# Ledger of designs, part 12: VHH binders against Protein HEAT-INDUCED TAS1 TARGET 1 (HTT1)

Target 1, 277 residues: Protein HEAT-INDUCED TAS1 TARGET 1 (HTT1), of Arabidopsis thaliana (Mouse-ear cress) (q8lfw5)
Amino acid sequence: MESLLECFAITDGKCHPDCLKANNEQEDYDACQSAALVAVSLISSARVIFKIDSKYTEYSPQYLVDNVGKEEVEGEMDQPSCQYTVGNLLSYLVENVWTKKEVRQREMDQQRREFTVKDCFEFAFKKGLPRNGHWAHVGCIFPVPPFACQIPRVPMKGEVIEAANVSEALKLGMQQPAAARLHLFSPEFDLVGEGIYDGPSGNETRYVGLRDVLMVEAEKIKGETVFTVQICYKKKTSFVKVSTRSMILPLNGDDESQVTEPACLLVDFCIPRFSIN

## First folded at step 22 (VHH; from y06 with G55D)

Design z02
Fold by ESMFold2, last read:
Structure z02 (fold): chain B 277 residues (1-277), chain A 120 residues (1-120)
Amino acid sequence: as target 1 above (277 residues)
Amino acid sequence: EVKLVESGGGLVQPGGSLRLSCAASGFTFSDYRMGWYRQTPGKQRDLVAGIYTGDSTTYGDSVKGRFTISRDNTKNTVYLQMNSLKPEDTAVYYCAAFRYTYPHSWEDYWGQGTQVTVSS
């Protein structure tokens, strides 16, 4: 079993060429992939910052995409086909990887699931995470194997710490990056450059949706807190200053009948806090 | 040769005040967020106050309204003004510096600590 795991580790998390081609053809934002990527990044960072990992260790975002939100079936782990054995691994590899079963668009067959960065943290604390590479190759273009729940995972213990307001978010982000979600409006976000993103500005504003971000810095400008967030948008990573002022957001276009409460552009602040016990 | 040196600790009566200082060297001070943490024996370090590179501040719940963090980038120094001190504030106070560098580098530096004792 060690030799087969070393074979996966040698690939170093690189996907099959067909997976790379499919990913490069992806045109739209994938909320689950975004949440998983942010969650893994924050877990890796926190584990180094708090000296749980001696070096920055990459964990599998694909494992999160494949498994978060799935309810565990009682006794599934104990079934013979679900056991992590040399025989089951070889059977899976022969049937699905080395025999090169038909490559297909995975999301076309998959039942849609929506989850957040917080959901990813809770899952990781409950189930642990495999290192990147141990899962990514197997899960990119092939069916999830029945023994997937027994593939080795790094155990993780901790809790998710959330913030309801700016003051608490500043506390969360002091010693580690914090996750948040940003209400994104076009074209305002595309045009912000080095300025402060203030959300919708009137004519020709379109609501794009929520995007996962990392809060990495903060400053006071004329008495107001402004967060600097790291965001990957349209496949480009950038750093944007974001207003924390409460405002009424037109989330349903111009349908004012559905706008009831002031909201901030940044919501859902959280961090993973690992147990030292 | 990063160095953080705390000073200003001591013994004070309840209701009194102290001002802690942390002199920093060996890095570009203005690039780092700074914090004060405190620890009692057998417990984890707790955030007392933090100040980001752009001067936004945050405080632990038990010190809000009583403590003030500030920084002077020209002197490479961060301060903690502690007013209305209580016996519960007795601890070793540590200065810390943090910096994020994209894509995933996090630096943390810590001082040796200064004792604050609040006793009648």
Scores: ipSAE 0.732, ipTM 0.892, lowest interface PAE 1.0, mean pLDDT 80
Fold by ESMFold2, last read:
Order: sequence, then structure tokens, then C-alpha cells
Structure z02 (fold): chain B 277 residues (1-277), chain A 120 residues (1-120)
Amino acid sequence: as target 1 above (277 residues)
Amino acid sequence: EVKLVESGGGLVQPGGSLRLSCAASGFTFSDYRMGWYRQTPGKQRDLVAGIYTGDSTTYGDSVKGRFTISRDNTKNTVYLQMNSLKPEDTAVYYCAAFRYTYPHSWEDYWGQGTQVTVSS
């Protein structure tokens, strides 16, 4: 019989139609999905840039969504249903992919966990990542199969390198894109266009929250550093210039109170740094 | 063919100065961020200085305040002014060029390097 990897390749990693339909109808921001997507993008990029992968290789963001923050249970891998076998894969596919299954439970469980891009990097360095085709097909269906820990993963060794300020962030972004998080305010962000996003203005500002971004370029404008970030917001990918000045941010949503400490619009800069030996 | 050609290396006394140049050809220079990296035998390359396409600069901690990176887009050249040189600055210095293109294309080019030796 064909290998399990060939079975995944034949299906082209397609998600079950009911899962795809339910996911497309989900309009809420999903912090875990956002962090996972940014993390695998940076991992794939770094691995090509530093010649660990010979070509751009997509890794599974769904694997991260399904597994980051979960504790391993000793002995769980030894059960017959947890073994990565053709029989168990086919049984799972029959029960969960080739028949209708409610997607509601996966959506509810997904909303309980929160993790960052940094958490995804640390997980990947500890556990490795499967290629997107190997997991995306299986992981689309809820619940996660018992044999998920045995699906082949590319081992990864490295560390997370963080920056505490703009000067350090510029170092991180020289050879590779860097992850960061952006404080979003409405309507200012929606109206920035090709200008510089400078955060809240006036009393009609509403705090939207933090969003994961990729720092992809920097420029000096009137003596100040401005980062260009890539962001996916309201299902649209765009490039936005962001001010790096310190300011007091009104992060309490509709409250008029202010955060009492200075902050930048961009925070939590990090990159994955792989070990090659 | 893409070329990055370093020049200006050599032997210099402690406290002296050198100016490295890197002439670039074979690509649109203004679209690339440029960097200087250095390597001593048995060690990995370290960032010395970088300059983004919009002229934002960054420096390694050990050279901050002593080295200055600059670029001249009309000459397709990036420079490293090195002042107050110390023996620990002795290394091979490499010029590098990088460009990111959405969604995941990353280009990198490297020169052959130029030796800088700081000794009495």
C-alpha cells in the first residue's frame, strides 16, 4: 500500500469541505492562528536564508495551533490507536474527514488557548514541525487524532532571539524578517493608507488590540526610524509604515484611563536563530 | 552577474583609522539593504554595521561610536569608516546585500572579503 506520506500528497492536503466552510465563515480575529502563521512564515524564510532548507519549504501552522501549550502524557504514544499506522490513519479519515463532522468543537477549543510567535518558535525548536501537506489535511478535522504526535516532523534546533528596543530590532531584521506585535487603534489604522501610522489621535480613538506583524524594512524619516511592517488585518495583507517613538498608549479599550508607562507601537520583536551543526 | 568588491583593508596601528568601500554591480543598488560583517578564524560571521534602503543604521555593540556605515546610491557603493581601531577589530570584513520581496523571497549576496589587521 502507498505510504502515509503519499496518501497525504494525493489528497494535496485539502481540508474537509465542512471545516473549510466553517473556517471561512469565522470572521473573528484568532490570535493563535495569527501567531502560528507568522511563526511558520519566519521559520520557512530563515531556513532558506541560512541554507538549512535548499528551497522554501512550508511548515504546518495548524500543527502549532493544535499543539502549542499542550502537555505530553507519558505512555500516550504506546496505545494501539495512537500508533501512526495505515490502519489508524484510514480509520481516522473515515470517521472524521470522509464523513460530515461538526466543526463547532474545534472553534470552541481554539478560543481557550493563547500563545505568541515566540511560544511557537520555542515549541518548534523543542518538537520540530511537520511539512504543511503532512499535517494540514489531518489537522483540519476536529478532534486531533490520537496519533498526531507520531506524524513525521522535521527536527529543528535553535533559539529565539529577542529585541528590547528599536536599535536591537534593527540588528535582528538585517538578514531575515523579524516578528513583532503592533498596537492597533481605530480609526487611525484603517485610515493610514501610505502614510506613517502614529497610533492614537484625539478622543475618538478605540484600542483594537495587538496584531502580529513582520518587520520587513526600515527607513529614517526626519531623523527618526520608521519600520515597514507586513500585516494581515481584516483578511487583507498590507504594508504599513509605523512610528517607533515612545508614547503613552490608551490600552483600556473604551476607558479614558491611560497606561502610565511609555510604550512603542511595535513590541515583542523576535527571530528564530537556527543551529546548523 | 552580481558583484560585491571590497577594498580599503590593510594593516594599521591601534588607534588608527581605515575606510572600507564595497562597490556593487549587477543589481539595483538602492533596493538593497547593505551590511558589513566580520569573521575571525574559527568563529561565525558577526554583524558589524548595517544600513537599510531608507538609511536607518545599526551597529554591533563592540563598534558603536567608532564605526560609521554610509551609502552612496549614485556610486553604488557602501562604506565603513572605522576609527579608533583596536587589535580585537582584526578580522576579514565582508560586504553583504539583502532584499526581501513579498511573500517570501529573500536575496543575499556576499563579497570575497578584505583583511583588516590592527597591530603594533
Scores: ipSAE 0.711, ipTM 0.882, lowest interface PAE 1.1, mean pLDDT 79
Fold by ESMFold2, fold request of step 24:
Structure z02 (fold): chain B 277 residues (1-277), chain A 120 residues (1-120)
Amino acid sequence: as target 1 above (277 residues)
Amino acid sequence: EVKLVESGGGLVQPGGSLRLSCAASGFTFSDYRMGWYRQTPGKQRDLVAGIYTGDSTTYGDSVKGRFTISRDNTKNTVYLQMNSLKPEDTAVYYCAAFRYTYPHSWEDYWGQGTQVTVSS
């Protein structure tokens, strides 16, 4: 099985030059890639922290991007084209990597990519994850191969633990970094520097959207809890202090009447909790 | 050499109080979040109380309102004040220290534990 893995990884891991160039030039946020990257980072960290892995082991975020949200079709794994064989690998490579294909399939794959960090954890606990070096990037231009579910994976057992509020989020983050999502407003986030990000503050505020973050520290400032989060934004990783104050968030442009209930800038707190066996 | 040394454990009657201390050495104490955990035989360690580097605190559900965590960075010591003790609080109590360093370094240190027994 190792030789098949190496063949698939070497050949299938080579993205088309046009795709590499287009991806490098894009400034658009990719929510699925973001969620997958945060999820594998937290999985790798938790597994070392709780001594499940003896050393920091990188798992494949691309495997999550390619596979989260897929339902198994009954009998799909038994079909000849879905078996992980040399013939099927060669057929996939000829059809999808070595031969140019229509752009329509790439658009369909993009439409499947609305999932969260929580979804990634649930998938990992259900299906396991391959180590990063064992899964080649296949999502550049072409569809996920039918036999992808048969690539060897490290099994993972556990559950997703969520927090509904700041008090519970503090419990989640004591022993390990926790995932959360941050409401981003422009220009306020771009201007925060070393201060505290307080969200929208003026007439020219634009809602950017939610971004996945890692909660890495907390402190009390002027009687309020402030989280330090690690975020990758505009291709740069930074550490930002975030207010946990409840506030009315103008999530839909200038019409603040669409948001009537106070909310926190950080939402959707969760961690992966692994079973020891 | 990193050391965490717990003290203040012992026997106490239900309804009583104890104060645990954890003296830390071998690292920059103010950079670490500190926690108290407890374990009974055959069970996993449970969070009792935690205090972040900037003094935000959190508590396990069964001890909230009865226990208070605090830290003194000048003495490199974290404390757990335990009031209204119940027999269910009987356990070995462990002091722990944690620090995250980008990109993925996570440090954890644990003390040897101190026994707390609540019975008549």
Scores: ipSAE 0.724, ipTM 0.888, lowest interface PAE 1.0, mean pLDDT 79
Fold by OpenDDE, fold request of step 24:
Structure z02 (fold): chain B 277 residues (1-277), chain A 120 residues (1-120)
Amino acid sequence: as target 1 above (277 residues)
Amino acid sequence: EVKLVESGGGLVQPGGSLRLSCAASGFTFSDYRMGWYRQTPGKQRDLVAGIYTGDSTTYGDSVKGRFTISRDNTKNTVYLQMNSLKPEDTAVYYCAAFRYTYPHSWEDYWGQGTQVTVSS
């Protein structure tokens, strides 16, 4: 097992040329990856903040991508094929690495549903997380080895706390970073620069979708609370100030007939709250 | 050396007022969000009030409308004005400073606390 873990650590996100190619060709946004990355970041931060970890420890986002939403199979760990043996390892390599396949995919891809940061937290608290270096890199296209279930996970005890509005989010985000989702409109988000992202403006606006973000700071500007969020967009991580003003969001195309209630650009605030004892 | 020193605590009658101060040193005060927390024996430490950088504020539900947090960056001090105090407000009050630094670093500093006792 230690040898396997060492191998994972050495790959540093580049396990195979096919993975590199796939990553380069990957579209801007993967909801699952995004959620997982945000989740592990906040988990790592929270664990340091609350003195569970002595230092910032990177946990595996790919583990979440691979397992969240997957049906649990009782007794899986006891299956012979799930044991870490030289034979099983070699079989895996022969079948998945040394043998060329037309399509390389993760196991159970068809059953994978979109999940949120909240889902990631809940899963982490239930199953624990392996260290980042002990699991496949983010975006790995190779199937999860059956014996991966033997990889050690760091247990995590806690619960997910949610905030329904900006006021509650301010409380949650005070002592630790919080997660949120941002309604992203183009080109407004692209053009925001050092300004405040205040959502759609004009007839050329296009709804891109919800993006996971980290709430990192808040300030009062002209009587309005403005959040600074960390976001990964177009393969770039940046900090953006976001208005919390309630507004009409054109989420649905040309149907002018649907009166939508005003909403905040930031929604779905949550944190992982760890149990200290 | 980072220091947070609370002052202004003490004994007060119900309905009375206190003003807590927290003097900070050893770090760039303006870069940190500041908070007041309180704790009673055997219970967890709870947020009383927080003030972000740029003066956005938040309050615990039980103190909203009665307590006011403010900061003076020129004096490296955060304040908690406590009005209409109740016996339930009796606790050790802690000053805290928090900072997030990209990409993943989080800093927190805590004072030693000051006792607030509300009793007739």
Scores: ipSAE 0.841, ipTM 0.941, lowest interface PAE 0.5, mean pLDDT 90

Design z02
Fold by ESMFold2, look of step 23:
Structure z02 (fold): chain B 277 residues (1-277), chain A 120 residues (1-120)
Amino acid sequence: as target 1 above (277 residues)
Amino acid sequence: EVKLVESGGGLVQPGGSLRLSCAASGFTFSDYRMGWYRQTPGKQRDLVAGIYTGDSTTYGDSVKGRFTISRDNTKNTVYLQMNSLKPEDTAVYYCAAFRYTYPHSWEDYWGQGTQVTVSS
């Protein structure tokens, strides 16, 4: 399997030009891609911090995007096309990488189901993750290769630790970054600069949605906790100070995130906690 | 180069008080969040108290209301005021410093610990 993995790695840079172009031109928010990127970042960080990995190791966010939420089918692995062989790899690459068009790539991206960072952690603890180099080479291909489950994965054992409130979130983030989701309002978020993001401010506020963030620092301002979060928004990574004040959020038709009770701008704090022995 | 030195431990009666200090050198102290952790023999280290670079604090459930963490950036020192001490607070107390640097750098430093014993 290592020689086949090296053949997989040799095809680095063989991604179809339309797939490369589509990836570079992706302007829309993709909740699944966002969750996967945050999840692998936190997994990689935690594994180094707690000395499970000897050095920072990148794991595949595309593997999460491709596999989280999919039901396993018994016996599927025994089909000839599911064998991890050079022939099946080349057939997959010809059919799905070297001849596919950008339009199909965008259609497949829109068919992705939604999942959260927590879902990604749970999946990783159950199934493990491949290293980024072992999976990312077929990341332009949204049809999961039939032989994908034979690609080696690093096993990961642990649990998701969540925080119900700001006080508990401060404990979770002390020794490692924590994941959270941020309610974004326009134009307020775009205008925050180096100030504190306080969410909606009036009649011209538009709810953008929830965005995955990393909680990386905290401070006390006028007796209130303010988190500094790392966010990638509109392809720009920035650090934003966020109020933790409870408030009624004026959401517009987002049933998953609909809030009728007081809530904070930051919700769903969690970290991966890896098991030892 | 980096050095964290705990002091102020000792023997104290139940209900008593101690103040731990941790003197730091070899790094820019104000860039690091600081924490106190404790460990009894044969057990894992537990968070006692933490203070972020902007002075937000957090505490373990068993010490809330009894312990107070503080820092003095001019003296490169973090403190733990321990009041209303109980026998279950007996442990080695470790000072720790942490810093996150984008995009994924995480630094951690630990002291050698100071013993706190709470016994009648």
Scores: ipSAE 0.736, ipTM 0.892, lowest interface PAE 1.0, mean pLDDT 80
Fold by OpenDDE, fold request of step 24:
Structure z02 (fold): chain B 277 residues (1-277), chain A 120 residues (1-120)
Amino acid sequence: as target 1 above (277 residues)
Amino acid sequence: EVKLVESGGGLVQPGGSLRLSCAASGFTFSDYRMGWYRQTPGKQRDLVAGIYTGDSTTYGDSVKGRFTISRDNTKNTVYLQMNSLKPEDTAVYYCAAFRYTYPHSWEDYWGQGTQVTVSS
């Protein structure tokens, strides 16, 4: 196992050419991937902040993508097929790597239940997380090997703390980065630049969806609290100032940008709170 | 060397006022959010007040309306004005500095603390 893990770490995220191609063709991370990426980032940061880790450690977002929302299989660790053996490894390679199977992408999409950053935190506290180098890269299209359950996980103890509003979010985000979800509208978000993102502003607006973000800073502008968030959108990371006063409303017509209820642009604030004692 | 030095603590009667100061050195003060925390023996350290780099403020529920946090970047100092003090406010008060830097760097610094005692 140690040798295998070392080999994985050395590959620096390299996978099968077909997988790389598939990932390169993907314009953006899906909701689960985004949530997982945000979650592992905040977990890593929190662990450093609370002196659990001496330095930032990259934990595996794909592990979360692969496991969050799945039912636990009792006795999985004891099953012969789930043991790390040369035979099982070779079997996996023959079945999944050396043999072209056409249907792999569709099966993975159908089985994925949507989950949130909160779900990721809860799962991490329950199961722990492997290091990023010890698991498949984010977006990997290959099945999880049965013996993957043998991959070591770093145990994590803590709880999820949530904030119901901006005021609580300010408290929550004071000592550590906080997670939030941002209602994303195009082209307003794309055009915001150094300005303040304040949601939809015209008839040509399109609702993109909720995106997971990191709350990294806050400021008072003209009496309004404005959050600076770190966001990965279209696989690019940026910092955007977001209005907390602006509300999204239903748009007129049959447009996909229709919102059913008024809402703040930023919602679902939460942090992982690690237990030290 | 990074240093946070609290001052202004002491003994005060209920209903009295104190003003805490925290002088910072060894880092770019304006880039850090500043906070006041308090701790009593055997209990966790709790947020009293926080001020972000852009002067957005937040307060613990128990001190809201009574305490005011402010900062002077020219003096590298953060202040905590404490009014209408109560015995329950008795604690060691700590000054803290926090900064997030892309992509994943988080820095925190803490002062040594100053004792605030509210007693008749």
Scores: ipSAE 0.846, ipTM 0.945, lowest interface PAE 0.5, mean pLDDT 90
Fold by ESMFold2, look of step 22:
Structure z02 (fold): chain B 277 residues (1-277), chain A 120 residues (1-120)
Amino acid sequence: as target 1 above (277 residues)
Amino acid sequence: EVKLVESGGGLVQPGGSLRLSCAASGFTFSDYRMGWYRQTPGKQRDLVAGIYTGDSTTYGDSVKGRFTISRDNTKNTVYLQMNSLKPEDTAVYYCAAFRYTYPHSWEDYWGQGTQVTVSS
C-alpha cells in the first residue's frame, strides 16, 4: 500500500483542468477553502505544540473541502472501485484530474455546503485526516474517489474549545494560535494600513462579510485589548490589528432593523484540543 | 542557549502570599508571551496566568482576582504575585515562553519548575 500511496502523491499539486477556470469565476474569497486552510493550520500546530506529532505535519485541507458535510454511504468500502489499487487510482486520475470534466465540476459545486473552522475540527475528530501529500488539491472540488475510504487517515481525538468573549479568547490563544472570524467592512479594511481596524466609520461603508482569521497576538492600547490577526483577503496574507470594542454593527448596510445588540468585530473563537489514546 | 529559571516557591499557610519570579535568557524577551502553569501529580499542566507581548493578561478561573502576572522587559523577568493562597494552589509552578511566527513556526520553552505548598 505504501507504493500505491507514493503513486497518488505524484499527483499532488494537480487539479481538475477546469479548477483554475472555476476559481477565476469565483469571488476572491471562498469560505470553505478559508475554513479548511485555517483548520489544518491549527491542527498541525496544536499537534506539534502538544507533542502528538514529533514534527510539523501538514494535513489535507482539500480533504476537508471535499468531505465536510457529506454522509457516508453504507457498504461503499466493499465495492471493487473502493479498493486502493493502482488501477483504481489511475482510473480516478484519468476521469477527474487528467481529462477535462466540466460537468463534474458543476456537480461538485452544487453539492457544496458552507462550513466553518469548528465544523472542520469536529469532522477531523470524528473521521481523521490524511496527510497533505496524499490528498492535495486546494482550490479544487472533486467527487470523493471511490477508494478514498482506504486512503490512510491519521486518527484524531479531541474536542473543540470555544470562547464566548475576548477575555476567554485570551486564554485560548496563550499556548497556540486560535481561530476567529472577523466582520469585514469596505473600504475601511482596505484602508487600515498599519493602524487599528475598528470597523465601520461612515455612510459609504459596505459590509463584506465574515472572514476566517488566526488570532496570533494581543496587546493593551489605552486600556483596550487589541488582537493581531492573520488574514487572507483578496488573495493576500496580512497581519492586522483589530479593535475588540463592542459596537452596533450595520451588517446589512443601512437596515438597522436587523442589528439589535452590540457586538465585537471578532467572533467565533475556537481551538482544537487533542487527547491521547 | 534558552534558559528559564523560576524562583520564589516554598511553604506558606492558607491565606498567605508568595511572589514567583522567572528570569529568562537566550532569546529576545520582548518578542515572547510569558506564562505560568501549574501541575499536580497525575494531572495535566494548567494555565495559571499569561501575559502577551503587549501586556494583555489572562488568568485561570480559579486564580482570577487573587494572582497577578507582570513582566519587566528591562530585567527579562516575569512575575507571579500570589495572594490569598489556598491548599488547592499546591503544585509545581512552571514558567513558559511562547512565540508564533508565520507561517507555522511555533516556539515553546519551559523552566524546571518551583514547588509551592499551601498547608496548615
Scores: ipSAE 0.733, ipTM 0.892, lowest interface PAE 1.0, mean pLDDT 79
Fold by ESMFold2, last read:
Structure z02 (fold): chain B 277 residues (1-277), chain A 120 residues (1-120)
Amino acid sequence: as target 1 above (277 residues)
Amino acid sequence: EVKLVESGGGLVQPGGSLRLSCAASGFTFSDYRMGWYRQTPGKQRDLVAGIYTGDSTTYGDSVKGRFTISRDNTKNTVYLQMNSLKPEDTAVYYCAAFRYTYPHSWEDYWGQGTQVTVSS
């Protein structure tokens, strides 16, 4: 398998030009890419913090994007085209990388069901992850090659640890980064600046949706916990202070006809906990 | 050189109190979150109490309401006030310091520990 990995290196470690062009034309937000990026960042960090990896090692977010939520295809592994051979690799490269294949295949791949950071952790613990260099060169090309299941992966064993409230979330974030999801409202989020993001504020509020964030710090202001989260929004990384008070959130944009349960702006706190056997 | 030095451990009767201190040097103390962890032989270290750079605190379930963490950035010291001590609190207590630096740097420092023994 080493010589086959060197064949992938012949593509210069970059995605096909048509993949790069199509990616640049993509919308500025993709929930699956967001979840995958946060998940690999947390996995890489936790593995170094707990000395499972000797140095910070990047794992492939594209592998998660391509594979989370898919059922295994019965009998697929036994087909001649699915074998990890030089001939199959070359055929795949000719058909999908070097001949400037149309981007129609990328649109078909994007029909996969949505997934969360938690789903990514569970997948990684079940299937392992390839290092970023091994999969990134292949996985940005549509369709997923038949031999993709045979690309080397680092095995990972562990479980997802979740927190249901602020007190437990503070425990999760003491020694490693923790993931969460933020209810994002416009224009309030765009206008927060150095202040505390407090969610919806009036008649002109629009619910944007949930966004994956990293909880990186916490402070107490007037007796209330305020988290500092790292978020990538509109392709810019920023650090935002977020209120943890319980409130009624107009999540469906029709606040008059629905009364939602009280909720916090930050939900779904989790971390990966690796087995140390 | 980074150093964390715990003090204040010892033998105490059930129901008693102790105050642990951890003096820090070799780094900008106010940039680090601080924690107390404890360990018995053959077991993993468990979080006892933590305090973030902005003074938000968290506690392990078994010590909540009995222990209080605090910090004094002018003395580069973190404290653990331990009240209503029980035999199950017997352990070596470690001071720890953590810092995240974007994009993926996590620093951790640990002290050598101080023994707390709760026995009648």
Scores: ipSAE 0.731, ipTM 0.891, lowest interface PAE 1.0, mean pLDDT 79

